# VHH binders against Putative glutamate--cysteine ligase 2, part 12

Target 1, 372 residues: Putative glutamate--cysteine ligase 2, of Gloeobacter violaceus (q7ni89)
Amino acid sequence: MTIPFQSSTAPTLGVEMELQIIDPATGNLTPRGPELVTFCEEHPEVGLVVKPELVQATIEINTGICKDVAQVERDLTTQLTLLRSVCRERGVSFLSAGTHPFARWRERRYTQTPRYRALVDKHVWTARRMQIYGLHVHVGMPDGDTAIQVINQITQYAPMLLALSANSPFWEGDDTGLDSCRTKVFENLSSAGLPFRFENWEGYENLINVLLETGSIGSQREIWWDIRPHSDFGTIEVRICDATRTLAEVLALTALVQCLAVYFRRLYENGEEIRLLHPGIIRENKWRACRWGLEGELIDPLTLKGVPTRKLIEQTVGEMQSLAAELGCSAYLAAIPAILASGNGATRQRRIYSQSRSLVAVVADLEAGLAT
Below, E stands for the ipSAE of ESMFold2; O stands for the ipSAE of OpenDDE; V2 stands for 0.75 times the mean of E and O plus 0.25 times the DockQ between their complexes.

## First folded at step 4 (VHH)

Design a2 (from a06 with E100R L103Y; framework vhh_7aqx_2; at its last look DockQ between E and O 0.01; V2 from the best seeds 0.00; counts 0 for: pae E 10.9 > 2, unsure alone 64.4 < 65, placed apart)
Fold by OpenDDE, look of step 4:
Structure a2 (fold): chain B 372 residues (1-372), chain A 125 residues (1-125)
Amino acid sequence: as target 1 above (372 residues)
Amino acid sequence: QVQLQESGGGLVQAGGSLRLSCTTSGRTFSTYAFSWFRQAPGEEREFVGAISWSGGRTDYADSVKGRFTISRDNAKNTFYLQMNSLKTEDTAVYYCAADRYSYGYYTSPDEYDYWGQGTQVTVSS
C-alpha cells in the first residue's frame, strides 16, 4: 500500500502542547479535560480548541500551520490566554511539565473513546502509566523521501533536545534520579523510542504496511517514535521533548528544531553525503540526556568522544545562527543560552524542592510558568 | 565533487600578515565545512583551523589561536585564512580542505577527501 505524503515546500511549523489540568486547591491532577473539550466544542465563538488525551487530566492545544516561530508564538499565546480564562471560570488551572511531581497513575481516569479504550486494552499496564506530557514540533517537508532523510539526520540531535527540554524528575512523589522520567515511561510502549533508519520513503511504507496488515497498529498514529513522519500533515514530527514550563522554552526548542530540519533538508536537496551516527551511540546519548540532562556528557557525533552536553548544545546552536537569522527565529533561539546557564526544567524542579521540601511548591512554580 | 584552489601565499617578514583564500567549485559550497592545514618540510600535515557550514563555528590549533582567523563568503564560494603576527615557525605549505561530510569538520587530515594544491607561505626572520 502506498502511503501518500502531503507536500509542504516551506518549512512550516505546527506545535502541540500537552498540558496538565490541576486542582488549584491541592495542586494535583484533576480529570477535567473532557469538560474543557466539551465546552470548547459547544462554544466555538470562544475560539479555543483543545483535544482530549488518554489521561483525562490532560488536554492538548495545537497551533495551526505557521510560517515561522513568530506565528507559533502568536497562536499559542492566544490559545493559552483563552485556556486560562476558561479554566479560571471552572476553578481549575494548568501547567506544562513532562510529569506531575506527585500524581499517582493508579488514580488517573482514562478517556473512554473507542480509540483510547482499545489502546489501553492492547497496551494495558504500559498505557495506564502514561501520565506523561510532551512537546511536539512539526516541520513541513516537501516529500516522503526528504522527510525520511531529515529524520535520519535530526535523530542525532534528539538527545540534545531532550537534555534541553527535560522537565520530569519526579514520579509519584519520588525523585527518579532522571531529568526525564517521561522518556523512560514512554519507552515502555512497544512502538516507542528512537526511530528506525530508512533508506527512503518506500522503506518506511514497507514497514508500516506490515504493521498495519498484521494488526500491530491500526494507524500511523500508533507509531510513537521520538521523531516520526506525519504523512497526512506533510511534516516530520519531533516528539522527543518534555513539556516545558514556559512558552519561551517551547519557542526556543521550536526554533532549534526548525533550523535543524531546514539544514538537513538543504543538505539532502543538494545531494550532500552526510555521516550518520551509529544508532547505538544515539541510544547511549539519549540515555545520557535522560539521566543527566544538561549536566552530563554526550558522545560527540564528529569526534566520537565524550563532551559536556552543555558545550555540545552551545556549539550546535552556534552552527544554526546564520540559518536562524534567515528563518527569522534568532530571537527565539537566543533563549537557549539562558537555559544552558540556569539549567533545564528538571534542575529547576529539584531546586524548588530542595528549597521548599514541598512538591506542591514545585507544582506552584510550574503553574506560574504559563500564568502570564 | 569539490575542487579547491588556494591563493595568497608568499614571502613575508616575521610579524607581518597574509591572507589566504580558497576558492571552491560547485553549487554546494554553503553546505560544506572547510579547514586549513599546513605542512612544513619533513613534518606531518597539521590542522590549522576550520569553519563550519554556517560560519557560526570556528576552531583553531593552539599554535595559531589568537593570530589566525577563518571566514567564509558563500556568495564568492571562497573561505579565507587571515594570518596575523606571523612567525618563522608558520612557514609551510598551506592547504585548504573540504570535509566529506558537510555538517561538521575534523582536525585529522584523514577525514578530508578534497584538497587544494597548496600555497607556500614563507616567514623570514
Scores: ipSAE 0.006, ipTM 0.319, lowest interface PAE 9.9, mean pLDDT 92
Fold by ESMFold2, look of step 4:
Structure a2 (fold): chain B 372 residues (1-372), chain A 125 residues (1-125)
Amino acid sequence: as target 1 above (372 residues)
Amino acid sequence: QVQLQESGGGLVQAGGSLRLSCTTSGRTFSTYAFSWFRQAPGEEREFVGAISWSGGRTDYADSVKGRFTISRDNAKNTFYLQMNSLKTEDTAVYYCAADRYSYGYYTSPDEYDYWGQGTQVTVSS
């Protein structure tokens, strides 16, 4: 079976932010996502569009198809402003992080759609623990073969993206010791983790068709790889990042992803051959990023030696400067040095906890991250 | 809680035209991507065409390109399928499907949770 790839010749962007709905009095998750969905349905004049998620305390906001990061910023700023107003009227609040610092999964109420019921029926215990939140970035691709080649290359950078975005050090009240425990919870699903390497689009089609025909997945949407193609949108989708605390971080990561995607697309179009890192080394780097975030080392694909994660990120950002200027995203990419200096979200959450000894204070600080 | 309702089906002679409508209720029409699918007896449901939430991207199955046109009218909460130069092989039940995803639309029926009841189009020779 052929899986047609919708062409997106420009490197357009789509961004999806998963957000947690909380009770401001307690800081705990509150299952009021469906209420927000219903309100937006009944009041189209407000212009806020929220998507429900498996956990009723979770919602998702999305951009439209954006030409550049500046448009992503405008779309998300508009939606976040509207969301703040709607939430205030209803006595709830929201925040962005890879996990909730202390909410317990057994307290969760789940959205009751046929799709989500099937997910829980299939994955049972693993699905019931999916109290995790990500940041997803789409970049337009001209065809499936290009998308696959760009995915093969960007997958080598997934550990770097994870290290920058890690924002889930706590799980159900415990410090996990990881910068991103979301990553380990997510990997409990059978179709999560690093993507497999394919030679071309046909290779991807062959695997997907087997998984569909055997009932292993119900649709391509059940492929939860850290980076995957999206054939109907004509994009690649980078899914490795935790939900970050601030919009500035969202935009910085979006800029870096766009630069990397365009960079490797152009190398492919020019017939350039770039050595791919062994998948086992990428897996080790993902673990290093998950465990130590920015404080560790990643194995450098060129030297095969450990290099400080911050240094590799600085080098990559340096290599992207000219392209960022061309794409109009230099100002957003420039926020990455600040992330390197101050630490990722996991560092910040641990600092707040160390100072306050309160996970409620950590939640309050996360809540403040999306305030204007 | 999305409600989709198709209308405008019926009997038409080959070479003729029909205009199908899909109206939403209980939902913000302007934030949805919409797709038309069709199903002939004994066949699988197949993609006909789609329009993004903004109206800026449209797509059509090869079998209908140049003959069918999709449009939307936000004031009426309705999107349309104009079918021209109809052929007997266009005979099918036509379904409207909707999705909240703002980036684009899906060509696979398996990706949609929101469906209308369908409207019959019959093209006689």
Scores: ipSAE 0.000, ipTM 0.498, lowest interface PAE 10.9, mean pLDDT 87
ESMFold2 (binder alone), look of step 4: mean pLDDT 78; pTM 0.815

Design a3 (from a06 with E100K L103W; framework vhh_7aqx_2; at its last look DockQ between E and O 0.01; V2 from the best seeds 0.00; counts 0 for: pae E 17.6 > 2, unsure alone 63.3 < 65, placed apart)
Fold by OpenDDE, look of step 4:
Structure a3 (fold): chain B 372 residues (1-372), chain A 125 residues (1-125)
Amino acid sequence: as target 1 above (372 residues)
Amino acid sequence: QVQLQESGGGLVQAGGSLRLSCTTSGRTFSTYAFSWFRQAPGEEREFVGAISWSGGRTDYADSVKGRFTISRDNAKNTFYLQMNSLKTEDTAVYYCAADKYSWGYYTSPDEYDYWGQGTQVTVSS
């Protein structure tokens, strides 16, 4: 079966934010997502669109097709403002993080649509623990072959993106020791993790067809790689990032992803020969990013030596400056140095907890991230 | 293919400074990595340092780290080797090289397909 790839000649952007719905009185997750979804559907005049997720305490907001990061900012700002109003009227709040600091997965309610019921039935315990929240960034690609080549390349940078975005140190009240426990929870799914390498789009199609024909998956939506093609949208989708606390962080990561995607697209279009980092090294780097975030070391793809993660990211961002200027996203990329200086979300959460000895305080701090 | 040409070599006193240039031409897409090597008489060609296409990333041999700096001017299609605090042991023919691959640079000269003709650097005591 041929899987058509929708063509996008421009590096357009789409951003998905998975948000936590919380009870302001307790700081805990509250299964009010379906109510919000229904409200938005019944009141299109509000102009807010939210999507349900597996866990009812989760909603997703999405941008339209954006030409640049500035448009992403405008779109998300509008959506978040509307969401804030809708939530306030209903006595709930929301925040953005890879996990909730103390919520228990056993207490979660699940969406009861046929799709999600089937998912839970199939994946059982591994799906039931999926109280995790990510940032998804789409970048338009002209065709499937280009998308595959770009994915092969950008995967080498996935650990850096994870280190920057890591915002999930706590699980059910415990410090996991990881900067992103979200990553490890996600990896429990059979189709999760770093993407496989393909020679071309046909190679990808062959795999997908086998998975569909054998009933391994019902659709491509069940491919939960850290980076995947999205043939219907005509994009690559970067899914490696934890949900970040602030919109500024979202935009910074979006800018970096756009730069990387465009960079590797141009490389491919120019017919350049490429030497890819061994997948085993990428896997190791993903673990290092997951474990230590910005405070650890990664294996440098160029030198194959261990280097401070922060330094490697700084250098990479430096290389993207010219392209960022061309794409008009320099101002957003410029937020990354501040993240490197102050630490990622995990560092912040731990700092708040260290000072307050309260996970409720951590939740309050997270909530404040999107409140302004 | 890529063409490389070194310039700026000469005689300098120990403790002095010298700046070498490598002018690049041909198919020099931004993803190419550029490196400096040197070869003393009777010795093997050794890695000095490398720079990424944007100039945002550099790597140096331990023997020159802290003394040598590599930079790039894309507008001039030239990258440079600034050599400070020169020592007699720095005497060699210096070569610039380009990696044929778009990602990665290496300390082994065997990994490079494109070379300049070299420029002589002599450091006197």
Scores: ipSAE 0.000, ipTM 0.267, lowest interface PAE 11.1, mean pLDDT 92
Fold by ESMFold2, look of step 4:
Structure a3 (fold): chain B 372 residues (1-372), chain A 125 residues (1-125)
Amino acid sequence: as target 1 above (372 residues)
Amino acid sequence: QVQLQESGGGLVQAGGSLRLSCTTSGRTFSTYAFSWFRQAPGEEREFVGAISWSGGRTDYADSVKGRFTISRDNAKNTFYLQMNSLKTEDTAVYYCAADKYSWGYYTSPDEYDYWGQGTQVTVSS
């Protein structure tokens, strides 16, 4: 059976930010996401659109279809400004990080839609641990075959995207030793993790049709791979990143993802052949990024040798400079050197904790990242 | 929260035409992706066609392409399914569905949170 791919001939962008709703007095998660969703539904004149998530203390904001990163910035700035006002009126606040530093997942309340009830029924204990938050970036693709080839290539770079975005060092009050413990929690779901490699769109269709026919999934939406095609939107969706602390980081990662997607799309369109790294090596690099963030080494896909993660990122950003200028995102991509110099969100959270000895202070610092 | 109401169903001879309407309540019409589904007796719901919330993209199931047309009237919070050259195989209860959290559309019924009550279309002959 065919799965039609809706064409997006331009490399348009869509960005989703998963946000934590907190009680400003305690810094703890508060299950008031549904309240915010209901308010926005009843007051469309406000112009804020929020989506519910599985955990009631979580909401999602997103952009419309954007032609470039500048539009993403304008749309998210507007949505965050509106969200800040709505939250202030209700005595709550919000923040962005891959996990909450000290909230306990066993105490969470879940959104009661049929979809989320079915998800919890199917995944049971593993779904209840999903107190995690990501940054998702869509990039438009002209067809399924191109989407698959771009996914195959970008997956090799997913570990550096994770290293840049890692922002989940704490889990339920404990330093996990990981820069992104979100990554390990997410992998507990059966349909999560690195995507499988396909030769073309037909290969993807074959797997999805088997999963649909056997009832293993109800729709393609239940595929939570780190990078996946989205046939209905005509995009690829990069899901590997932790929710970062600031909008500047969101925009930098969005720019890098767009550059990589366009770069590999053009290589495919030009008939350029590039060796694909063994999936096992990509999995090792994902682990290294998860464990050490920017401080470790990744196996260089070109040389198959360990290279400092920062150096590989510098090289990749350097390779994207001309394309970033063409796409109008040079200024956003230029924020990556600052991330490399100062460290990712996990480095920052640990620094704040070591200075304050307080995870409440870490939460306050995270909150400040979007407070403008 | 959102009320979806189909209308315009009925009995029609094969080769004939019928126009379905789906009216939504409230002030959030422009934030919703809308789709038509249908369900024949003893079968699962099947995608018929859709309009994305973010633009003028439409799509149709292969079985209805060239015969069915979707349109919308934003001022009336209504979208339509024009069905031409109807076949007996088109007999089903037709449902409209909405999802307010997508800038695209979905072909799986499991992706939609809001459904109308359905309208029966019966194609005889």
Scores: ipSAE 0.000, ipTM 0.207, lowest interface PAE 17.6, mean pLDDT 86
ESMFold2 (binder alone), look of step 4: mean pLDDT 78; pTM 0.808

Design pa (from p03 with Y33A A109L; framework vhh_7pa5_2; at its last look DockQ between E and O 0.12; V2 from the best seeds 0.00; counts 0 for: pae O 12.9 > 2, placed apart)
Fold by OpenDDE, look of step 4:
Structure pa (fold): chain B 372 residues (1-372), chain A 123 residues (1-123)
Amino acid sequence: as target 1 above (372 residues)
Amino acid sequence: QVQLVESGGGMVQPGGSLRLSCAASGFTFSSYAMSWVRRAPGKGPEWVSTISSGGGSTSYADSVKGRFTISRDNAKNTLYLQMNSLKPEDTALYYCAKGREYYSDYGWLLDYWGQGTQVTVSS
């Protein structure tokens, strides 16, 4: 069966933020997502749109189709402002991080719709632990073949994105030793992880068709690769990033993803030679990013030698400067050096904990990230 | 360009029935959830109903639950709203709206609205 790819001629952007709903009194997750969703449905005049998730303590906000990162900023700023107001009126708050520092997955309430019941039934224990939160960035692509080629290329940069965004060191009160334990929790899903390589869109279609026909998946939406095509939107979706503490970080990562996507699109369109890093190396780099974040080393795709992660990211960002200027996202990309200097979210969380010896303090710090 | 054209509105007495239609074009209709939203005079928009891309899942506002039925024909790129047991408070301009996704269990994301069709329930 042919899977049509909706054409997006411009590198438009869509951003999804998965947010944690917390009880301000305890700092813990609270299952108030459904209430917020219901409110938004009943009051469309407010202009706030939120989506439910498997875990009731989770909501998702989404941008519209944005032409540039500046529009993403405006959209998300509006949504977050509205969300803040709505949450305040209901005595709840929210924050953005890959995991909650001390919430227990066994205590989570799950959405009980047939869809989510089916999901939990299918994935059972692996789904029940899915109290994780990510950042998803969509970039418009003109066709499926282009999307596949860009995905093949940008996947090599996924570890860098993970290292930058890593914001999940704690799990159920324990320091996992990882900068992103979200990544490891997510990888327990059968359809999660780094994307497979395809030669073209037809190759992708063939796989998807087999999975659909065999009942392995009910839809393409059950493909939870770190990067995946979204044929209905006409985009590639970068899903590798942890939910970051601040909007500035979201926008910086969005800018970088846009630059990378456009860069590789142009290479493909110009018929330039495509060099792909061995998937085993990408896998190793993803682990290194997960484990050490910005403090470790990645295998350089060109030299195949270990290099400081910060240096490699700096180099990549440097290479994207001209394109960023063209796309109008230089100011957002410029936030990345500061992240490199100060550390990622995991580093920050650990610092707060080391100082306060309180995971509640960590939550408070995270909450403050989206307060403005 | 996305186009949504509503029809089927009119005047009915309380307890009457109407069936609204929405003709969609300019996008892959079968790939997106669709919704009905209404706006009464002097009031803000009110969400009425949503149907998933494939039509397998539906949701309704409490105010219309049990009286209204949303459906779709993907082959015809058409969205429907069967309205039974109409009440004066159902009087509104009814909009067809395109979703951003195939479905949401509780929520709805909308990105395009039609021009609306007027429904008036009066004795």
Scores: ipSAE 0.000, ipTM 0.259, lowest interface PAE 12.9, mean pLDDT 91
Fold by ESMFold2, look of step 4:
Structure pa (fold): chain B 372 residues (1-372), chain A 123 residues (1-123)
Amino acid sequence: as target 1 above (372 residues)
Amino acid sequence: QVQLVESGGGMVQPGGSLRLSCAASGFTFSSYAMSWVRRAPGKGPEWVSTISSGGGSTSYADSVKGRFTISRDNAKNTLYLQMNSLKPEDTALYYCAKGREYYSDYGWLLDYWGQGTQVTVSS
């Protein structure tokens, strides 16, 4: 059957931040998410919109549909300010990271809705481990064929987006050795990971229709690829990033994603031939980003040799400067050099742990990241 | 100052119809999505319907689909809700609300509300 794609002719943005609700006295996750959701639903005059998630200690905040990164900044600043106030009244706090440094998933409470019950019934052990948190960015697309081509291209950049955003070095109190262990936990789900390549929208439709017809998925929302089309919204959704520590990092990644999406959309619209790396190379680069973050090398698409990840990111950001100026997001993209200089969230978490020998101190530092 | 003033409520029998209106002022009406929200006795607010700023996209709660129609007149800064085939469970105070569109299934951010107009469906 045909899957209609809602057109979003302008490269509009939507940003979702998944947040952890913590007890400030212990730093541990607390199952107070449903309480916050209920309060916000009963008090819409407050203007805070939080969405539920599978784990009761998790909430999500979202922007409206934004024309540019400046509007994303205004939306998120407002929502975070309101969330801080509501949490303070209730004696809880929140933070952003790809995983909680020491909370144990076996101690979690899960939201009891038909949707989440069905998710756990289908995915069993893999769903119960989903104590992970991401940053999601939507970019408007004019049609499905364009969306597919842009996804094919941006997927090649997923490893550097992951390297910049990696913020999950700890799992249940253990240093995993990875910069993003969230990535490996997420890949336990059957429909997660790098997207498959499609020639066009029809190719995507063919796969999705088979999965729907066979009962393999109940809806397109069960497709959790690192980058996916969202036909109902008329967007592509970039899902590869860990939840980052600060709003500045969120905005920098949003800016980079918008620039890449517009750049490749224009190449496609101009009929330019676009080369694609072998999927195996992209998969290896994703692993390298997951394992070493910014401190490693990615396989360079031109030379097929390892090149420092920081250098490739610098080159990409340099290539996006003119487009960033046109889109009005140069100031946000300018935060990336600081990330390259000081390291990603995983580097920061490990530094604090090394100095303090305390994962509670790591949590406190993560909490401080959204204070501004 | 944002102002939203609802009207058109009243008492009707089951199966009847009402048309609600909302007069808007203090903002550029044509730039914002608009919603109807209702509050039944003893219950929290329930989203009813949303219409995009240009009027080209509409959405409805499952409980009212096929019976209610949202519309707007941007020249008159007025939002409407045509309610047909009314049921006792539609009894509520109905609010007009100013909102923004989201890439999200979880409703709309409603940042301003009117005073509401009462709809009572009883035989």
Scores: ipSAE 0.029, ipTM 0.525, lowest interface PAE 6.1, mean pLDDT 87
ESMFold2 (binder alone), look of step 4: mean pLDDT 82; pTM 0.833

